# Ledger of designs, part 1: VHH binders against Cytidine deaminase 5 (CDA5)

Scores and structures below are computed, not measured.

Target 1, 346 residues: Cytidine deaminase 5 (CDA5), of Arabidopsis thaliana (Mouse-ear cress) (q9s7l8)
Amino acid sequence: MAQQYKFVFTAEQAASEGVTDHKKLPKLIRKARNLVKAPSKVGAVGRASSGRFYLGVNVEFKGLLPHFSIHAEQFLIANLALNSEPKLTHLAVSDNGTVFQDPCYDCTRFLKEINNAHQIEILIKNAHGRDGSFKSLESHMPDEFGSESILSAEPSLLLMERDNCLALIDEDSAAGGISSNADLCSFLKLEALKAANKSYAPYRKCPSGVALFCEGEVYAGWYIETVDRTISLGPVQAALVDFIARGEGKGFDKITGAVLVEKKDAKVGQEDTARKLLEKIAAPNCDFKVFHCQEERKDWITGAVLVEKKDAKEGQEGKLLEKIAAPNCDFKVSHCDEELKDWIKL
Structure headers, positions and changes below count from the first letter of each chain, unless a header shows other numbers; antibody chains are not in Kabat numbers.
ipSAE, averaged over its two directions, is called F for ESMFold2-Fast, E for ESMFold2 and O for OpenDDE. V2 adds 0.75 times the mean of E and O to 0.25 times the DockQ between the complexes of E and O.
[cut] marks letters that were taken out.
The coordinates of atoms that the task and the answers printed are left out; those that the model quotes come from them. Centres of patches stay.

## First folded at step 5 (VHH; framework vhh_brivekimig_d4)

Design s1 (from k12 with Y102W)
Fold by ESMFold2-Fast, scan of step 5:
Structure s1 (fold): chain B 346 residues (1-346), chain A 122 residues (1-122)
Amino acid sequence: as target 1 above (346 residues)
Amino acid sequence: EVQLVESGGGVVQPGGSLRLSCAASGFTFSSYAMSWVRQAPGKGPEWVSSISGSGSSTLYADSVKGRFTISRDNSKNTLYLQMNSLRPEDTALYYCARWTDWSGEFLKYDVSSQGTLVTVSS
């Protein structure tokens, strides 16, 4: 094993460190002190349904308020998302690798957004000190899993694969003279758009993504929303999780470029927060650009199907529409009239 | 010392294919985004394609999109350019380049090789 920065372990790699099952997760935190030379100590370790183990560290930014910080549990969840892990099975949290702690209440609420939240087991400290036992998230916070909240049906949950069907606004793509010609900005813009299309924003519907450039490599992350905005993870913070996990210990002061893609006039805007954070931590000459996106319109495709079946059952037309529409893209089905028929003709 | 050594150029007929290689040494290859840049006779350099250090993202010039494929093997410190459906206007000296920095409105990259010549003719 080489002395490399590592935030993801296979089951075999974890077993070689003496972690043969989830009950020994705190042992991996202690071992990871020698394997992960991050700016902060490892504070969380999780096991995914794939059998891989993921690490999280607490990240605080000098000169910024605590709400800019990344908690170890948030880092872990972003790390899972960046690696396309659909489920978290077990989680353990520690302040120093020797003593484990209960996850904070705010962070456990963040875990509730995950597809399999009710089945996640978290290590809970016992009353006599260092020992603990795994308890389901639902048993630890049963009131959060009650039927009190009846949210509108959401097509996807956090960590599930999604495509927000976002495209850059024509004015921004045209005005910037932005093409694939020898242009780092176009490269970062494409990565930030890809990130925005993975963004989890079910409550405020304002997805966003960030791409960072550092010494020839691109790092990316996306906005991950929770019902309580104060514990949501911003896209620049998520991109920094990617930077720390894959950046081989590079300092933030080596980040020389950044692009944010977000919706124009978003109710939850990221530009000001991202700019303040980058101004404090990135290279003094770091260039930061913002581009705007919008959902691709699919209304005509739904309308076209309905024009053929005026006053008829959807049946096979509905199934065909579902197949040709982009995954996780919102579209409406409506009854059409003669006007819509003429519009489709255009 | 940073070294980039291109190979794979040659003479090919229109519609043909060639695969270019770039062997890199003297730096941590996987940490750098890499590009292919070409220079046709009597013209300035033209960017062709770029790939991120991990290989997760690729970008192509409109003139080559759908015909060329950039790839890399980080275990061998080698960059590749698969060129299909070659046209006479693809005739150029092809250079491997690494991205070093972003400074103001200019992207900085190193191109330290002699290049490899691609000639598309009947």
Scores: ipSAE 0.042, ipTM 0.502, lowest interface PAE 5.7, mean pLDDT 73

Design s10 (from k12 with T100G)
Fold by ESMFold2-Fast, scan of step 5:
Structure s10 (fold): chain B 346 residues (1-346), chain A 122 residues (1-122)
Amino acid sequence: as target 1 above (346 residues)
Amino acid sequence: EVQLVESGGGVVQPGGSLRLSCAASGFTFSSYAMSWVRQAPGKGPEWVSSISGSGSSTLYADSVKGRFTISRDNSKNTLYLQMNSLRPEDTALYYCARWGDYSGEFLKYDVSSQGTLVTVSS
């Protein structure tokens, strides 16, 4: 393959490079060094449950502090999310783009947020430092997967399908004029809101999304939170992952429009970081705007219905609690036991 | 030389459907976002719909949302507008437009001079 800007490979495309399964991931790191032109060497390669292979690169921005950068593993996970991959099965990393290396602790903690994290296999060097074997994240980091991790029952984890049910505050109608700034702004605002609705923000509840405009194309990404905020991926960084992966080598200096959607007065705000980064890398005249959103799920729930179900077995009863929601919000149906029976009494 | 040629217009009854096409040439079609813009007799131009270069993102004017669908075939350098449940108010000359440069003041469209006429009447 002679393609210069390829960050996603079908199983067939990977096989054409001699990578027929996850055991050949180290070969793909070496091959990708010659196939991908990126801000740095390929630092991560993964296999998704779909059978597709994904690349990640380290992205550093000249003149900016390290917390603005994108680690190769973060790039890879953002790229999986952008392609709606529900699971990462295998991962190999490299800091030189040539040979696989053991992943750093911070990067493996980022992987812990994924819905199948304990089953993700990462390539770890043997005692000789030459060969490696795939080990589960749980085997590599047992302290992170103790009993307390099993007891955390989150309704949706990273890479699972998500809708945060966010709506813009005081939303205007779609673009009105043929040559108005409002046309581009409305388009980017809608794309940034879609991104914010995919945002993974379980710890601080501050989802956000960014949309970027470059030469007729829109790129988007969303905030991906970790329990340790310092290794979280910001929405502008996630949008730049999309830009690098799909932009076919375009320079950041061609980005002329950007919109951030985040909650008003969010405890974890993204505006300052996004503005500083875009001012440094985007076109000098890049138009950057921030819009605010709020969660509408509770406001749009119209009621609840409780249905009592008697089992055929003597002395047992099941109960069903059904919530009725407005047309644009998900509804939940749950069986209730004796605990809920007491709750709805009176 | 950039060229955009619209087709598919005609006379249709209220509630009917039409599919508009725009054949593009002279530029790398897949690199540009495209729009449909219409102008009713005696009125100014009205933006109808936009689609990104890849086709992954679409946006619609409130007046056509749910009735019109914008799409593209980058292998054929062609933009489409599927118009369903047409109303008399949809009567207009329809233009396809290539997104131009953004100067910070305006997003400029490169619009075909020809257009295709859509008339919704019995």
Scores: ipSAE 0.152, ipTM 0.568, lowest interface PAE 4.8, mean pLDDT 74

Design s11 (from k12 with T100Y)
Fold by ESMFold2-Fast, scan of step 5:
Structure s11 (fold): chain B 346 residues (1-346), chain A 122 residues (1-122)
Amino acid sequence: as target 1 above (346 residues)
Amino acid sequence: EVQLVESGGGVVQPGGSLRLSCAASGFTFSSYAMSWVRQAPGKGPEWVSSISGSGSSTLYADSVKGRFTISRDNSKNTLYLQMNSLRPEDTALYYCARWYDYSGEFLKYDVSSQGTLVTVSS
């Protein structure tokens, strides 16, 4: 019974461990603690709309401040994103596998970024202290659902497929020779750029991605933003989720290369945090490089075309949008000015 | 100890296809990223494509994107390059290369001295 990642179970695999539905999620936490190699105990388990089950572990780094750490719930959400899951249906959290606890406030705010977050069922303690029961996220924290940082105005949500349409701005030719290490750098740049293009950064518009190299394998992750940036997950942390889930128990000290791709002069920069973390955990001489990206300017052309086609029938307008937009491009369309329309006619 | 042996080259007309193979021995093949590098007559070496140890990540030179596909079979310790829509400018001696990683440092490639010749002519 093979699976792509250690921290993901098909419905059949979960059923073989006695987990036939979401009510048995606590059982999967206990079972998984004996089945996965991780730096700490499994602390979260979730069921996706696909029917697959996902695990999360708490990751803390000795000698670093708490903001470098990965909460089990954040790990689980990153794991869902890495596996292209569009929705989380049920979540259970535990610090020891026998006593269940409510997800922390920061992690419940993270869950709010997911499509249909108000319908996520979470396992919480009953008022009289008996066994936990599933309760919708909205009913658990009703004051948090309502007027918010207008997420509904954006074209996509955290777990939805996206492409930020980013390209590198400081790339040199990657055509290195036989005696060169240039193609390794280009390899990691491409993977980090792919990760940055999947990055969820709706509030501060500073997507970023990281690629890690370990013993011939590449691991990647991307920045996942929340409305409160202090609880966002950095791209190096997200890449470490991929490393832990797929790396078969390898130590972080085997990571020998890393590339960060982020926007030039980003309001929310990742370089300092990524560098400090890698210096602490990666191989002593790990090669860490930072490259910059920018959004490709298709939006103004799309706007100009839309203005010209304003009087066209709806069917023709829709076909034109598909032709101009990049596949899975997560962008907003701005108004095209009249001068731009005249410029195009020239 | 490390040995890389290329094969599959030949003469083909423009628009044709060839599949190159590289048989690896003397190291744990699945633990190393691999590359294809070519050298055309009278020109310097040009990197063509790379693949990660598991095969989950691939990278291609702009000149071959959409035409060439790199792949590997770790159970057979073999690297492949499927070349489609071949052009006269693809004529070259093709080498496979193992990536070097020593004490956290990326070093030079281990490259076979034999290579395999691909000639595209009408």
Scores: ipSAE 0.146, ipTM 0.578, lowest interface PAE 5.2, mean pLDDT 73

Design s12 (from k12 with T100V)
Fold by ESMFold2-Fast, scan of step 5:
Structure s12 (fold): chain B 346 residues (1-346), chain A 122 residues (1-122)
Amino acid sequence: as target 1 above (346 residues)
Amino acid sequence: EVQLVESGGGVVQPGGSLRLSCAASGFTFSSYAMSWVRQAPGKGPEWVSSISGSGSSTLYADSVKGRFTISRDNSKNTLYLQMNSLRPEDTALYYCARWVDYSGEFLKYDVSSQGTLVTVSS
């Protein structure tokens, strides 16, 4: 349609919808369901540390099993990631905009991947299930926030800025220069690589990204991993969150191009799932291509989580730097300590 | 009638800057992804940068990343390329291109036949 759909609101824009603070979050859930013609009416709304409000809706695909679906909370978190929001402060989930419900167990595990998870406040049903009150995620599930050793703790850095330092390894290199022919595939390939470099894959080390083309516009998303791989969000699903949030109500059947970038021989591969989903929902003539990537030799491969965990081993830091500094590092081990500390923002 | 008219080229010394413009007419500008493509003397065409219809997605060739900025003003039907820290190897005819064919692995362009000449010489 002619009217623009909204999934991101400034504090001022949210106030115009009657939402002046986090306690009125359910009002935006109603707006999300009215804007998106999804099979499910369940929605989510969140407030980020920036003061912006984000919407999420359930997305189910006709003729596909439920595991292909995007939960409203997953949609919301992908929407936060697509907008470079570092923290979620408040979350509300509702099936009808007036009845509050607790996030499902899978969604709470997804929330725990966020870097400020223990500080997130969620709207929980009161006794008799009539209305809700805000409760910290830690208070709601205290067993998940026990006395965990830093050496055995999971990363929980989902919304932090990252660069996976990946480059394409296929014969049609991402170098950008193409003799005689520049094509749509080159544009999508580079955009999908950019998405793969933002991918959160701390457990199985298989980052991936997808770029979609629809009527002159590119939509992109990346794999977002959880400890339980079955509740992770695939890159094509994440790209569809971008498509729904920015595509102004366009149908999936108008998607005419798609590229997946993933590691070759990845233990968690995305090709089969992406292909099956796109064959079901995209334009009948949609071109889908897969390209492979690998970590660049000149880039630092050490993440903030790795450095912090190893720094906990007092007296072993020098030995760790010798092991994690690339063989092709431009400076000597004695200089790597200071340089590495300047490069890693925690 | 579709028209793309480039301007802004010239002679500049290394380290200098130039801003290229491409005025588009005869089509719904915001519905098309646009690119800048250059051809240096004695070489084949090289893709420089692309921008999506809304301007929300931009891509750059490694050779120009950090130095060039692609942008568009859909209200004025105009595509821009801001070129900073110019090098002798940036010397080329610069063309703007509209993407017109979404079928298959090759995308056809509507490209200005003239282009705009950028010469970087000491």
Scores: ipSAE 0.226, ipTM 0.598, lowest interface PAE 3.6, mean pLDDT 74

Design s13 (from k12 with D101G)
Fold by ESMFold2-Fast, scan of step 5:
Structure s13 (fold): chain B 346 residues (1-346), chain A 122 residues (1-122)
Amino acid sequence: as target 1 above (346 residues)
Amino acid sequence: EVQLVESGGGVVQPGGSLRLSCAASGFTFSSYAMSWVRQAPGKGPEWVSSISGSGSSTLYADSVKGRFTISRDNSKNTLYLQMNSLRPEDTALYYCARWTGYSGEFLKYDVSSQGTLVTVSS
């Protein structure tokens, strides 16, 4: 086991593990399986267009139905998204780093959501039982890339930069979900809102995000939708990918706070699923709160927005009025500045 | 024993700057979110700023946003508050606080007993 859990490799770091190009990707899978305390049966490894390599592991939750689990391919895609990688070029799956497995067919549909999905190459066992060869996703599932494919009719932008232009609904902040000790709750709300603004929800239009608090650290993730609902990744699962990848082997039972931000009256709601999962794995006293958001629109205004920006240099913040030629959408930098009145005794 | 020791307060003129420090001991500093809270003469305590354990997330009260910067050095177990463009209304005793969890619906904090005095006057 590594001193710190490692789910991202530079090209140089991968080469030190014997991986000089994508053809040797399976060598990293055995390492991936050994990085988690939960029983991980399958590992995935991918090469991004940046030249970096990413790992994913299957995560199952004891006492919960299989649909709560995180498949290795879903973990990998969430890991790419969390690291702002725009493209996946190659993917391999194995249960031990030496016996190759074809990726789950339903899970490979997740790959169709990525921009330039038809260019992704996946490691497939050949008909004669040889080690396997890389095959394009389009070649592996040609029916999905036909001129009449559902994905051909809709943009596949999962890993592209996105801002859903979501803002918290003021009424939820006033309605008793916030105590006189608002600073950490506001902190988690801001992180969950940031996550919801990165959420990929093109089919059901119900973006959402989760922020988790564990021993002074915040971990976040967002809902990643596929056309097939059964393989979509929930925001709490995506946040747990962040937790596993950056949490240095901490157990889920150390998670003491969680916030979900989702649209009010969403047709695909996340609250019940997130609550059930956190009840099983998080600290017994974990505080879970839900806040609602809505799309912030200026339908009568074009080309002018007010943006609060933090300068590239640490500690510098600016407030700028920018004119943009983009669609009618304003960027809300949410500072949930709710005063604390009596939470501290001096 | 958990200890939080503030320093860096003093008397400055309006428009001046000060940097406050909080030296932490007796706990794993990097595992806790930290906050700065102030109490002006004759007023109750007011939250100023918070920072996550890693330092990746920060939050500020509207009254200090753009003027104050919270930061931490986990290798030194020290929390900082850089205060720029100080105003007479920033005059207060400043405390650092460690978040320790929840008590019902309220966040629970451990606060220094000492504080550091900041006076902004001509």
Scores: ipSAE 0.000, ipTM 0.301, lowest interface PAE 13.7, mean pLDDT 71

Design s14 (from k12 with D101S)
Fold by ESMFold2-Fast, scan of step 5:
Structure s14 (fold): chain B 346 residues (1-346), chain A 122 residues (1-122)
Amino acid sequence: as target 1 above (346 residues)
Amino acid sequence: EVQLVESGGGVVQPGGSLRLSCAASGFTFSSYAMSWVRQAPGKGPEWVSSISGSGSSTLYADSVKGRFTISRDNSKNTLYLQMNSLRPEDTALYYCARWTSYSGEFLKYDVSSQGTLVTVSS
């Protein structure tokens, strides 16, 4: 809790800093400047549907091109994803906690990927620059909404719960291949695979995840894609968001291990970018390894709604679907007057 | 000074259960991944289980999967190992260990010199 407090605040914690509602979000950025260790003073603060408040900061890497950087809004969205928040309700951006800015165009496109995007309210400067007012994202970017989107075919949007059903191909994942001398590498592989399974990659279908090791703790993050793929957030950048948010101000030079999990022959590969970034910022002898994954065969039901008779016998609900569905099947139960066997088509 | 003190060992019959504890002090417990390592008579050390600092991730040796459960209470600075369906081959000195660094292909950790003895015999 002390570690997450700096980048994640409950409603009570935010109120203790003078933020009693979303209209005072810029005040939290100013207060958080003294509570978090971050390389930049430019920040973003968001309120999630849970009532919790999340912080984002700009992260730039010395000696690397700007496209390696993490924008404050990207940091915020990754922070929401890392904490399994399903919805963002309000967003404010500020460079000093007093003067607020309109979110950058590229970063607002990340907001459009979120499942409740049309209802997200962002703080926009008024004509005199003194105060701002919250406006829906759709109202601020009307031409970006209502257009035909490739997302219409996707089963889930950004921040929604997801499992990409990926398994490692470079190792026997069932046995793990774990020895007493290699348990850390196996641990990082599993964490990176878990991250890849949460990866949002609807446009090019190249999910990936990264796990980092620093002083006995593992930090992880995953690739988050946008319709303009050039502004997507890489998995190593997302893992660094986790590192900054939970690492209590540790330097990047303390990162001594890293694992990337990505699809073999991915059209959007992450290895070269991750390697270059880690070589620049991590410990001089940081071990970086890449493992490949593939989608598990989907011969079974991978998503279903279980419809059961209203007066079904005790212990019947869900049990039948567990017998015929794949291990990664996510299902819901609904009550009706029909027999269970009548709703499943294999 | 870093201190790790194991307890909870004893004599138990095959099929029995034991819960081991490790009391940690001298460092920020929640910031470190922890492991259980055992050494059977006449054998080298064998890694048993690991848990991340937050407790969100766990890993087990194939020999104990489904029988042992690793957990931690960060408010009490204590690591636990719940051992069920114990077998004679589980007889060993059990040590808790803190992950201190990664070096090449090997995990480095601090291991207590004390240990707690688990004997599974009829």
Scores: ipSAE 0.012, ipTM 0.423, lowest interface PAE 7.6, mean pLDDT 73

Design s15 (from k12 with D101K)
Fold by ESMFold2-Fast, scan of step 5:
Structure s15 (fold): chain B 346 residues (1-346), chain A 122 residues (1-122)
Amino acid sequence: as target 1 above (346 residues)
Amino acid sequence: EVQLVESGGGVVQPGGSLRLSCAASGFTFSSYAMSWVRQAPGKGPEWVSSISGSGSSTLYADSVKGRFTISRDNSKNTLYLQMNSLRPEDTALYYCARWTKYSGEFLKYDVSSQGTLVTVSS
């Protein structure tokens, strides 16, 4: 039987390999070395709340600074996000010479961005160094989970469903509007915009997404920010996670097209990093284009104030405002405005 | 030689449904993204929908979103467009197109010269 490039396992598939629960995660790492043909070593295995198991591999790019690389834990989290997994329950990390290791400090900080971070259990080595036991991330890093955490103020955390309400700026979207001018670039533009709308960027508010074209298939990924910029995952790196996980062992040199969508005048721009990475790994004639987006909001809605409480029977005006406002539009219902009620009926 | 042959068009009343097919030959079908493009009488071509080689990604023009579904069967080298809730403005010649190499500003792709006619009228 040929080896498969498989980075996600159903609970049933994992069970068939002897991995029936989280305590068997180290066994899956060993099995994965022989079951899945990967471009590099399997460094992380996770269990999601869905019961599915996910793999992460370390990806390094020859001739580029280590900052361009994808750590196995980053790969795993991007893979969870790409598969719309809402929670990670358990994580085990391996290195080239062992079946498990403590995850690196920077990678555990990346895990803090996840909505259930307090409850994520990671495999930690026992004092005797031979066995490990699962320990909550909060127990491993108690000082990082303070009440003053910046993440406590955010409306959506990393693996939670999100829509950044981004639209392409008119001059960059002219080819895509009710016309026969749809080309590969237009196709990639829309896929990259979809990716940017899923991007996690709570610290600098600069979401972005990338779409890659390889031999008739599109791969996409988005920027995943951490408080420390040096351990954030760029959108090209995230798209390469998708490429590795679904691309069935295709080489990066087969990537012939790429589009980045990011905010105009972003404080954290992705273009230079993306261009340098693609020039190094993609096909020599890979066409890379950048398009700009902006938040598509009706600002008039954000100032609406209603007295009515939102419940299943009462407060219908407040619920109607939520339906017509852009996704993630925050408005508070506290006072009823007669003039506003007349306007809402439209 | 690359060949794309469309079929499944016809006359249908408003609100009706049609399923278009495109039989592909002369290339590795599963390796190429495919699109449907239409041309209404007296108008230029309009992009309708696209699908990736594996079928994992699909894209639709706003005018057909929620009414049309693009799909493919790679074992049969066939592309499909399921059209529901058809409107008179959907009347057009429908072509399938194979995506090819990036050429800078435009991707050059192969389009059938034949097309299949869809007429939505009483």
Scores: ipSAE 0.016, ipTM 0.420, lowest interface PAE 7.4, mean pLDDT 72

Design s16 (from k12 with D101R)
Fold by ESMFold2-Fast, scan of step 5:
Structure s16 (fold): chain B 346 residues (1-346), chain A 122 residues (1-122)
Amino acid sequence: as target 1 above (346 residues)
Amino acid sequence: EVQLVESGGGVVQPGGSLRLSCAASGFTFSSYAMSWVRQAPGKGPEWVSSISGSGSSTLYADSVKGRFTISRDNSKNTLYLQMNSLRPEDTALYYCARWTRYSGEFLKYDVSSQGTLVTVSS
């Protein structure tokens, strides 16, 4: 394979390197190390339900504490999310491409957030430390998969499609709203908002997204939460996964612009962490701005409305709502009594 | 010397389509984000759409979203704007612009002096 900055392999590309199935994932790690320019060696490889193979690298930042770092498994999962992969089927971790390693405890907890977590097969070391075998994530950590586990909290999980229905708050924009002028700040605001709308934040409800600008190109990523907040992946880290995977080996010092979009007064804020990381790695003149978002109204709660109950003949319900609502008033009824819902049809 | 030359404008009926082109020279085209900007008669400039250097990211003004598609061919150093379902309010001079530098919160643009005229009328 001649491509040097590749973090995604088609099934055909992997097969051309002798990787015809998931059992040969460590071989792909070794091959990819010679083809990919990255801040460190490839440490994880996964197979998606699409048949494509995804790579992950450990990313450590000089002069920053370990909690700023990206684990190879986190990188791989962010890479899956950035490519809209709905499911991970198999995962292998290796430090040299030949010896298998069990995924770290924190990373296995991160894997539990994925839609098909119970079905994910991970490569586990044999007693000899080589020639491991695939085991389901649940079999590897059965006490973590109870009915009252973290996975029962949400209908939508990490790799599932999501739209957080977020919109920018006009009062927090530097220009008094989204300008129709073609300025970099407006471009990055919209990309960061798109990223925030994909953010997985089921426990603290504080989604966020980051967009980075480098030499005419935009890279983006979003906050990916775990029940143990300390092992969550920040939006700037996720955007750096996109930067490394698509940036063709560019250095972080070429990043000259960044925008964070997060909720105003978020209990889990990202600004301080993103600012410290960018100040350390990005161009010395990198401009970093924060904008705030809020959820669009997905449900409008109708208060107690005193309405005349009309003995309904077919078609009367629509006319009743038209009379109650002010002209040009849009509303939706939720959490109503079942008898009332039969009377008012929306 | 940076040069941007727009073409493809013309007269079209409402509901019709036009494809605008912008031929770029004098710089590494694939390294720069590009935009389309329009100016309707008697109005100020309005940003229409932007595309990243690789083509992987695109943005559109709400007034054109779903109707216009921005694209680029880096092998030909050419930027395109496919305009569908054209409306009388789309009548304007259309300019392509290169993002040159980040300065404060605004990127400097090199905009063609010529533009290409799009007229939507019955």
Scores: ipSAE 0.012, ipTM 0.359, lowest interface PAE 9.3, mean pLDDT 73

